# Ledger of designs, part 23: VH-VL binders against q0atu2

Target 1, 119 residues: q0atu2
Amino acid sequence: MLDKKARIRTSREYRNVFEKGKRLSGRFLIIYYVENALDNNRFGFITNKKIGMAVIRNRIKRQLRAIVREYQGQVKNKHDIVLVARAGIGKSSFEGMEKDYIAIMKKAGLFARNANKID

## First folded at step 1 (VH-VL)

Design i1j (framework fv_iluzanebart)
Fold by ESMFold2-Fast, scan of step 1:
Structure i1j (fold): chain C 119 residues (1-119), chain A 123 residues (1-123), chain B 107 residues (1-107)
Amino acid sequence: as target 1 above (119 residues)
Amino acid sequence: EVQLVQSGAEVKKPGESLKISCKGSGYSFTSYWIGWVRQMPGKGLEWMGIIYPGDSDTRYSPSFQGQVTISADKSISTAYLQWSSLKASDTAMYFCATLDYDESGYFEHFDYWGQGTLVTVSS
Amino acid sequence: EIVMTQSPATLSVSPGERATLSCRASQSVSSNLAWFQQKPGQAPRLLIYGASTRATGIPARFSGSGSGTEFTLTISSLQPEDFAVYYCQQYNNWPLTFGQGTKVDIK
């Protein structure tokens, strides 16, 4: 699980990322991201009604947190990043979500070179 | 201030049509589900269905599928519950309510209820 | 559909006493459970969501606990304004379903 200080926790903080951040869309994920004035990265997760009912949304949110945690060391420091799951994510495998996350973070310029951990 | 205001009480005869309304204000109307809840006299609460006004995605409880129509007009922030032909068994208090279950913690919590519309159907 | 069962049907308590209300789901609803209060002639009022998170403006004497299939609403020191009917509701699966309610009456 991500440490408390690495999580976006308040609606005010989420609104700041949406209002001031950049947007980039992947196959299953949209990210909104903005540089922060802190010494660390913070992540937020949004799974809305288009994904499905609560049980599916909660599963997706848990899986996304696990993916973000695994790759947190590869993310350029001092960013607030909100992951928004797209409607099609409910049909994706864990590996599919992971692949999309890596691709979108690289495209956004948020991943350090050599972030891919698989052969 | 988040507020849901419902239309006034109705007295109808069996076979008549009816459309009641629920007007939202003080929040993003198109960003939250609105649902309809029936409460028959002296009984508990029953979800009838929900609608997402942003795209009109509508879900009915199996017991109410085909019995009523739920719709919304986002230009006037109003949701509707409609019967083509009322039955005496439709006599009840009808509540509208917002649902925030899919966005808990992202925005201010919006589980708010209208005041209710009493519908009486008798000969 | 998920069936929600509340117990007791009626709970008689004196002001200042602790009230404990139970809610059971026919299958796991995780923590996607809400508690509502309804007074005669009024719309329901949200008390608790996410099984244990108190809604805005709800007094600290109301608390919720549980996960999966067994849930409890506790009112630690019952006030005169707390005499009402209480409903649990699951929002884990469609259709959304309420329990039948527990009426909290004065002794």
Scores: ipSAE 0.006, ipTM 0.537, lowest interface PAE 9.5, mean pLDDT 84

Design i1k (framework fv_iluzanebart)
Fold by OpenDDE, second read of step 2:
Structure i1k (fold): chain C 119 residues (1-119), chain A 122 residues (1-122), chain B 107 residues (1-107)
Amino acid sequence: as target 1 above (119 residues)
Amino acid sequence: EVQLVQSGAEVKKPGESLKISCKGSGYSFTSYWIGWVRQMPGKGLEWMGIIYPGDSDTRYSPSFQGQVTISADKSISTAYLQWSSLKASDTAMYFCARIEDSYGEYYYMDVWGQGTLVTVSS
Amino acid sequence: EIVMTQSPATLSVSPGERATLSCRASQSVSSNLAWFQQKPGQAPRLLIYGASTRATGIPARFSGSGSGTEFTLTISSLQPEDFAVYYCQQYNNWPLTFGQGTKVDIK
């Protein structure tokens, strides 16, 4: 599980990311990202009924958190990043989600230059 | 007004095919899951499966997997339940229902069709 | 699948009396539990979702409680229109499953 300080938790924090951040869309994920005034990154996760029942949404969230945690040390500092699960993610494998995450994070330029990524 | 209207009662023989419908109105049909529930005579409720009309993502209950086909035509806000070969044991009332999400954590069936009675007998 | 068990099968209550219906899950369903009311010849009607939240338009005399594996639907003062069959349903795990129902009839 992600550290509490690494999580976006409040509606206000989410709203700030949506209003002031940039948006990029991947195959299974949409990310919103904005610089923060902290020394650490914070991640938020959003799922909706499109991807499936609550049990499915919870599974997806767990998987996304696992992915984010795995690559957390490779992400540029001082960012708030919200991951929005797209409809197709419910049918995606974990590996597919991971690939999409890596691709979209690269496109956003959020990975550190020396990041060791799975291609 | 949000409502689901189902097709009329059916009287069929074993071996015949059947497709019943559920039409939604008063809301964005492509934004909510539609489910089908079977109720055999004098019995309880059984979930058969659900479909998301927006992209036709479909989930079946294990007991009904391969037994029926659930589909949707979003152009006319209609969901379908069909059998390729009916059995006498398929005799039941069939309900469609809209599945609502609450705060991203809860699913509940807030709107139901009036039901379609299917009678299968020789 | 998660098995939902309701009790009693039949509950005979006089108008104005309190009715208590039980629903048990074979494993935890958290608060992902709904209650439905069904009258003869009609479709089920949602009463409670999230174990304890009343659906829109549902009278205050209906209340739901519980979490995990034990749930209760309470009708504080039974009205004539409340005589029906009541079903609980979990939506925590796929497949969705209903209890077998409790019939509330007139004592």
Scores: ipSAE 0.017, ipTM 0.658, lowest interface PAE 6.5, mean pLDDT 91
Fold by ESMFold2-Fast, scan of step 1:
Structure i1k (fold): chain C 119 residues (1-119), chain A 122 residues (1-122), chain B 107 residues (1-107)
Amino acid sequence: as target 1 above (119 residues)
Amino acid sequence: EVQLVQSGAEVKKPGESLKISCKGSGYSFTSYWIGWVRQMPGKGLEWMGIIYPGDSDTRYSPSFQGQVTISADKSISTAYLQWSSLKASDTAMYFCARIEDSYGEYYYMDVWGQGTLVTVSS
Amino acid sequence: EIVMTQSPATLSVSPGERATLSCRASQSVSSNLAWFQQKPGQAPRLLIYGASTRATGIPARFSGSGSGTEFTLTISSLQPEDFAVYYCQQYNNWPLTFGQGTKVDIK
C-alpha cells in the first residue's frame, strides 16, 4: 500500500498531470508525469474497462501499487506520476508489468541509474 | 470548428514512395489519437493504425505492420501515412480520423478527414 | 482479431419506414461499438458510440442497442438522406475492426 501523501486522488490533481504533463508509453503501461512543488512524489493509477472485469482491474491496480512501492526509492523526487494500464495488461504477468514499469521510468529519465528491487 | 484536412489526390507508379498528410485544426492536436483507414474501390473500411501525436505512440493493425509508416509532427498539427514502395494493390481512398482518448487509450472516431485518393498504376 | 459481421448485406426500405441493421462480434466487445454512415464520395460519419449513445447532431430517429456480441442500429422513420452504407466498428480490442457494411437503398 502506498502512503496517503504519495497518492493522487482528486480529479483536479489528475487533470493537472494530464494537461501539463509529458506522456510516455510502454507495452502495458502509459505514464503521465509532471514536476510538482511538493517535497515528495505522488502516484495515480487508472485501470479502464477495456482491461476486463472488476476482479481483473482490481488485481492490476494492487500489483501496480506493489511495483511502485518496491521501486519508490529509485524515483526522482518531486514528481506527480499517473500510471494508466493498457487493455493488454490483463494478460501480462507480474514480472511483465514490473519490467515494463522499469523500462518506461528509465526512458522518462525518472529513475536513478542502477535501479533495484527492494529487498 | 474541429477539422481534419487531408492532402490532395495522388497518381503514382509501382515502386514509387509516397507520403500523404492529415492536418488537424480547431482542437488540441496532441490530446487525441489520429487513425488511418483504407477503403479499396467498391470495398469496405479497413483499419490501418493509430498514432498519439503527443508522444508518437504508434500502433499498426497486423495486416499493415511493415507495409506503411505512420508519423506525426505536432509542431504543425499534421499526421502522415507513408509508403517506401507502392504497389498496385495500394490503390484506395485513405481516410484519417480523430480518435477520442480515454486516459491514454483509444476510443471511438468522431471527426474524419475528407479522404485522399491514391491511384497506383503502371 | 475480432470479426464483425453485418446483416443483411443490402436492405431495401421505403421512405418513412423503419430500418433495422444487425452487427455481430466474434467475441464480446462489451459496449465498445460504434456505427458509421457513409454516402458515395464522402467520408464516414459517426452516428452512435458506446453501442447506444448518439453522437452530437445525430437525429433522434437513429438509435443503437445491444452489448457483448449482438448489436442493432435502428432508423425509426427513414428519410431520403438516410440512404447510405452503414458500418459497425468495435474498439474494445486491438486491432480495431469494421463490419463489411449494410447498404440501405430505396425499395
Scores: ipSAE 0.089, ipTM 0.726, lowest interface PAE 4.4, mean pLDDT 89

Design i1l (framework fv_iluzanebart)
Fold by ESMFold2-Fast, scan of step 1:
Structure i1l (fold): chain C 119 residues (1-119), chain A 123 residues (1-123), chain B 107 residues (1-107)
Amino acid sequence: as target 1 above (119 residues)
Amino acid sequence: EVQLVQSGAEVKKPGESLKISCKGSGYSFTSYWIGWVRQMPGKGLEWMGIIYPGDSDTRYSPSFQGQVTISADKSISTAYLQWSSLKASDTAMYFCARTDYEGDILTGYFDYWGQGTLVTVSS
Amino acid sequence: EIVMTQSPATLSVSPGERATLSCRASQSVSSNLAWFQQKPGQAPRLLIYGASTRATGIPARFSGSGSGTEFTLTISSLQPEDFAVYYCQQYNNWPLTFGQGTKVDIK
């Protein structure tokens, strides 16, 4: 579970990342990211209706939070990062989502040294 | 102030190529989708496609896939709609419009519109 | 694709009367529905989004309601400047789709 201080919670905060941040697309995920003025990272999660019913969207959101939590220590400090699930994610495996997350974070330059284990 | 300004009216012959533009200002151009909407004379609105200028992710309506090309140049905050070979049936008003985020960055309602570009194709 | 059907095709009302316009989706679009006004020679103007939220600068006489497949746009005390065609748009599913429009004529 991510600490409350590590979560983007308000629509205003999401809009700031969406409008001012950079965008990078993966197979199942899109990230929007921007440097913040805080002393820690914050993460947001968006699962839209195109993924499927609420039970599936809730499962995906929970699994993405688990992935983010597992790799949180490898993310460069002072960033707001929003993960947007793409329509195809509902049929992906946990491993597939994890590999996609690592790949996009590495490509974005957001992972600290030695976070290059995807293959 | 958010504004979308489109290029001027065009009069073309069948078989000619054309590229029209839509320039955004007053907001982060790379953070919103730009859609293109066709309105044939006396008819309703038809969504043609959409582009995210930040990474050029482009989606087309099935009825327009292969008929037009949508592109963007983020360095000058401009989106484009282009035809390789115009047909008389392409005669229409073409609008660009910004889509606001509504829980899915790949879908949204059109909150700001350009003034439109009238394209007339006749022999 | 989701088909949006508007009714009536044409509505004639007197100034000061209430106008009610309907929009039906072929499958649920939740509340992801917008209403637009288009006057002759002009670009469409956003009136309502999220089925019921008025866009900035839109007069209070415009209101939207509904969810799922059935939606309504209401114009209370219709003004002469409200002569226009009104379109609904769903943004729940790709491809984005519009209704065919309802033309509001002032008697």
Scores: ipSAE 0.015, ipTM 0.565, lowest interface PAE 6.9, mean pLDDT 85
Fold by OpenDDE, second read of step 2:
Structure i1l (fold): chain C 119 residues (1-119), chain A 123 residues (1-123), chain B 107 residues (1-107)
Amino acid sequence: as target 1 above (119 residues)
Amino acid sequence: EVQLVQSGAEVKKPGESLKISCKGSGYSFTSYWIGWVRQMPGKGLEWMGIIYPGDSDTRYSPSFQGQVTISADKSISTAYLQWSSLKASDTAMYFCARTDYEGDILTGYFDYWGQGTLVTVSS
Amino acid sequence: EIVMTQSPATLSVSPGERATLSCRASQSVSSNLAWFQQKPGQAPRLLIYGASTRATGIPARFSGSGSGTEFTLTISSLQPEDFAVYYCQQYNNWPLTFGQGTKVDIK
């Protein structure tokens, strides 16, 4: 699980990201990202009923957290990043989700050039 | 295969009511939004509104707010666009189109489209 | 609302040539820009979303670029089936808005 310091927790923090950040859409994910004034990155995760039942939403969040954790060291520092699950994510594989994450993060310029899915 | 099939062409008079339909298949109808787009003869595309059939959450363009009603019947995977009183200026092609829901927000672009329903309103 | 302006209104291009279509937003739409193709008597078809991502099944000759207020759709080598009207659409702000379209016809 992500360190407490690496998590967006408050509504105010989420609103800041949505209002001031940039948005990019992938196949399964949307990311909202903005620079923060901290010494670390913070991640937020959003799922809702439109992507599936609670059990599915929880699974997706767990999977997204795992993905974010795995590639955390490759993300440019000082960013607040919110991951929003798209409706189709419930039918995606973990690998597909991971691939989408990597792709969208690269597009956002948040990943190092060498960041890639490790098979 | 994802498909959106719209109801047939309509010929109406001003003042008449009308309800056209868009039936989705080949995907989870309640998992995607359905939007309506107007295209007047020889003109461009105009976004009218959108509905999420899963809970009937509906959004309208300000230009069409109060002018039309968008609804859906998820039991038959069908979305609707209706007028209470047609005007000659409502003559146009009307498309339904699918868009994904992205977390708490709509995608906003449409990946699959119906074939369109031509509505002609004249005296 | 955000006004989307496309240029040129009509673009005459010979088969095999490069076609460049422009789309300008009255204010920044970030990368939330889609391109559609529409042929006479047909529904629009999604080409590009996220300003630069090709939709499924779209040929590689179609590419999108840009961010903020200036966007470009490029057809690297125009094919006979590419003659159509092209629309850009922003989905950064409500209401969703389309450009007025660019007609690509044969020179």
Scores: ipSAE 0.015, ipTM 0.697, lowest interface PAE 7.2, mean pLDDT 90

Design i2 (framework fv_iluzanebart)
Fold by ESMFold2-Fast, scan of step 1:
Structure i2 (fold): chain C 119 residues (1-119), chain A 119 residues (1-119), chain B 107 residues (1-107)
Amino acid sequence: as target 1 above (119 residues)
Amino acid sequence: EVQLVQSGAEVKKPGESLKISCKGSGYSFTDYWIGWVRQMPGKGLEWMGIIYPGDSDTRYSPSFQGQVTISADKSISTAYLQWSSLKASDTAMYFCARLGSYEFPFDYWGQGTLVTVSS
Amino acid sequence: EIVMTQSPATLSVSPGERATLSCRASQSVSSDLAWFQQKPGQAPRLLIYDASTRATGIPARFSGSGSGTEFTLTISSLQPEDFAVYYCQQYDNWPYTFGQGTKVDIK
């Protein structure tokens, strides 16, 4: 799905985004984001135990990666972005998560106003 | 094809100003970071700084902060490295390089500009 | 800043032999490590990125391995055109930093 280089992989990289980045809250998602010095965007995903059991958390993480991949061409280049799932996300539909992601990214100025799917 | 073409060799005296260039072609110039690397005679490579031409976001390596100015003119797809007052210790080969796509970090380099500073 | 240390400074090998070059980072860089080749009078050429992924057009005799703080570049069956200086570079954190280089010279 996402290129290996498009994933935030280490705890230090996650910590950097949390400490230096901006925060924006949506209905089901929180994003933390900061400009990077790379040639690409990198995404991280956090689904904590408050969401539910491992099976549910893994499903949510997989669905969020699919959403991010779908819209990757609309994201302003050169950003590290961490998506944190809120407790209520487990009761959202895929479509609901997708709509929330688009709304947050547009509000953050990371999306074009009329973002389109890249599929 | 992607190319970075640098300006020609320079021979200068201490105290003189200098501005060298790196022209990108074959890609969207405003969508990629451009970096500058110094190589002193017989020595290794040192990152000096990088610039994102789309918004002129510029980052310097700590040892070069305040010593040089990095800029870009997106209307002619050209990045610049400038000294207000050259020193003999600025004698070096200067390379520009583009940050790569998802798969190729720093994948394209200019041919280099030799700067010689002597009395 | 992250300090990259390469060893040895000079490696003397004969054509057809295997060359093994080491690169150590002062702190973890995950797999955000690249290897470059530089011949006299030329710009550096990307060989390996993501620690082990060979760049397009690079011969199969070049391979990279490692993660975290310890990395290796291996050149199997060294060819005459492979005598050059090799640099490792981390891109895990800014400022990006190069090792000091390993010169691969003829024995």
Scores: ipSAE 0.006, ipTM 0.526, lowest interface PAE 16.3, mean pLDDT 84

Design i2a (framework fv_iluzanebart)
Fold by ESMFold2-Fast, scan of step 1:
Structure i2a (fold): chain C 119 residues (1-119), chain A 120 residues (1-120), chain B 107 residues (1-107)
Amino acid sequence: as target 1 above (119 residues)
Amino acid sequence: EVQLVQSGAEVKKPGESLKISCKGSGYSFTDYWIGWVRQMPGKGLEWMGIIYPGDSDTRYSPSFQGQVTISADKSISTAYLQWSSLKASDTAMYFCARHSPGFELSFDYWGQGTLVTVSS
Amino acid sequence: EIVMTQSPATLSVSPGERATLSCRASQSVSSDLAWFQQKPGQAPRLLIYDASTRATGIPARFSGSGSGTEFTLTISSLQPEDFAVYYCQQYDNWPYTFGQGTKVDIK
């Protein structure tokens, strides 16, 4: 489970990420992200009815939390990141979602170990 | 400040093509959806479609699929709505609006509208 | 598609009176419901989003309530500038849909 402090919890906090953050789309995921003034990263998750019924949305939300938790040590510190599931995510495998997450986070420059090394 | 500025009024004949524009300023254009809304004379509002300029992800309302093309040029922060062949029934006011997907956000800023008149 | 139905079609109110506008969704939209005001010749103006959250710059006399399928917009003390058409809009599911509008007119 993600630590309470690693969760975006309020509508106001989600709004801040959407209004001030950058967006990047993957195959199954969209991320919105912005640097925060805290000592840690925070994650938010959005699954709307386009994806399917509540049991499917809840499964996807659990799987996304598990993926984020697994890779949280690779994420550059002090960011608020919101994951929005796209309509097609319901047909994806766990590995498909995981690969999309890794690809999008690398493309966003949010993985600490994937930045180009200069001399 | 956030602004959406639309192109001026158009008077066209049936069968002609048309492309109208919506230019965003005062915010990161590639980080918000732009939606297009039709309002026929004396009637309510209808969603036509939305586009995300950062990756050109575009979604049409079922009644407008194939009738119009929505596009965006992120280098000049401008979204477009285009018809290949206008009909008299396309006479309407067309609005663009900015959208942030999420819990609490909806279309918070709107263009002033572009009046399109199609008559013989 | 989700059908949004507003009532009444026209509401006649005197200045200073309370106005209550209703919006019903054909299926649950949770709290993904916005209210817009439109005056003749103008673009719509966002009043309320997330069913009950007032947009920036909107006077406190405007309030929204409801969740699921039943929503209400209340104007507690109607001012002359509040005579307009009001639309509800769901953004829970694509395609996004508007209600047909409620015209708030002077009595």
Scores: ipSAE 0.012, ipTM 0.556, lowest interface PAE 8.7, mean pLDDT 85

Design i2b (framework fv_iluzanebart)
Fold by ESMFold2-Fast, scan of step 1:
Structure i2b (fold): chain C 119 residues (1-119), chain A 121 residues (1-121), chain B 107 residues (1-107)
Amino acid sequence: as target 1 above (119 residues)
Amino acid sequence: EVQLVQSGAEVKKPGESLKISCKGSGYSFTDYWIGWVRQMPGKGLEWMGIIYPGDSDTRYSPSFQGQVTISADKSISTAYLQWSSLKASDTAMYFCARQGLDYSSTAFDIWGQGTLVTVSS
Amino acid sequence: EIVMTQSPATLSVSPGERATLSCRASQSVSSDLAWFQQKPGQAPRLLIYDASTRATGIPARFSGSGSGTEFTLTISSLQPEDFAVYYCQQYDNWPYTFGQGTKVDIK
């Protein structure tokens, strides 16, 4: 779903975000984020076994990637961002995950306030 | 079910070329890294390199850079390990293994059965 | 590269006893450590990842602990099928590296 350039792929890259980054918690998501030295954003996803069985974890992972992809154009450039799913996410709707993502990204200062200006 | 199936045992002479394979099934092949591991007779495990089949991004361990070529053909869900010119010291069991993309899945969780390569004069 | 050192090289244990295996990293690997079991003629089998998380289907008698540079695999009540070679592996930094292995043998 996300281009290879937009993915965090190594354990070391994840650890860099956890160690150097800032943390914000939402209802269903926690994000860790740090500025990078690249010309693009990269995203990582953590859906640990405490969330539920493989079917649930795989569904949540796909839904989170879809949400991130949909809003990628609104994310402030040059950031590595890791989304960690909380245990309760398995009971959330797609809309609930999406709202939580938007809220925490705005709170982090990573989202543009408006895509279009009204004059 | 998720599995990796490797090609059969090979008996070769020094100087010959060889290409062995690792075929994935039961999962999205382009969403996982494939790694290659060597085990010399009676010895431990050592990483040779990894490839991400979706874009062929390949990383070699320093000891194996230039010694082997790792490649993948995503149309048939198969990864390859190749030698241009075999040496007797290449005699070993070779394993392939799958590694996930996210942090919680970066351990190698599914392994092939192994391919025994014997190089003798 | 990060060097992984396992001890002891061989551990002799009777069935029903507790086995404790150690793994040391030459520099911090955080919790990015896995344990594998290998029986003669077989591929390695993932037991533990992220230092302490059991892989699917792994019996509760296997547990992992540690972080940074010092890690332990514990088998609380050793069964006959547990006699094997055990490897630790770090995936904190490329190149990924294995320890040299600990052979768990019958006393």
Scores: ipSAE 0.006, ipTM 0.553, lowest interface PAE 10.9, mean pLDDT 85

Design i2c (framework fv_iluzanebart)
Fold by ESMFold2-Fast, scan of step 1:
Structure i2c (fold): chain C 119 residues (1-119), chain A 121 residues (1-121), chain B 107 residues (1-107)
Amino acid sequence: as target 1 above (119 residues)
Amino acid sequence: EVQLVQSGAEVKKPGESLKISCKGSGYSFTDYWIGWVRQMPGKGLEWMGIIYPGDSDTRYSPSFQGQVTISADKSISTAYLQWSSLKASDTAMYFCARGTFSEPGLGMDVWGQGTLVTVSS
Amino acid sequence: EIVMTQSPATLSVSPGERATLSCRASQSVSSDLAWFQQKPGQAPRLLIYDASTRATGIPARFSGSGSGTEFTLTISSLQPEDFAVYYCQQYDNWPYTFGQGTKVDIK
């Protein structure tokens, strides 16, 4: 889904975002975000085992990647952003996850425009 | 205050069973990995294994697989390290340490005080 | 498994002097490397992670550098409380492994 250069791929890169980044929590998602020294945004996805079985976690990861990809053109450049799924996300709808993502990205000041398919 | 408190020193004979504990307080126990580290007398540190208490996902170092059992009881915020049959070579200080739920080896900055286990006949 | 080798085994330094400790990995660990300090009778204390990032509360005199297979821990002006054993640890691949330690003694 996402271009390989738009993915956070190493444990070191994830830890950098968690430790140096800012944190905002939504209903189903937490984001950690920090400005990077690259020309592009990178996204990471964490589905902790508290969410459920591997099949559920993998479904959530795929859905979050799809949401991020759909709205990536609206995100201010030069950021590393990690999405952490909260325990309740397994019972949310795709639309619920999408709305939460849009809301939290707007609160973080990370949307360059009003990026809202639902609106 | 975030802390890990370990059970007291143990003196055992070869062949006996043993279960030592590591109790977390001041944080959400189910959101962090717990690791176990062995230090033999006068020697360095060795990773034994890690557990995520939220779902009991457990990983062992190859040299400790089958030698010990790591478990956790999230209702009392306690992790355990267990031997079915102790050997003299198990004489060591055993530490537990807290990692983050995303990276078990990172941020191991909260450590228990250690449990000294002595096995002799 | 990845083998971590530290040198020297023992380093004798006077208070106020610079101490430089080395850590070598048998294969690349990128920057997934931590440094720990251990004093007699105490649990280890995290000093540095991601090769060069100081843990919370760690004094500025401690610095880490390196990537891949070669890493260093530097104590720029050694204080009396810094005499301890120092361990490096890789977390690039499981099982995580420690070096054998470098003992920093008073000269």
Scores: ipSAE 0.006, ipTM 0.536, lowest interface PAE 10.5, mean pLDDT 84

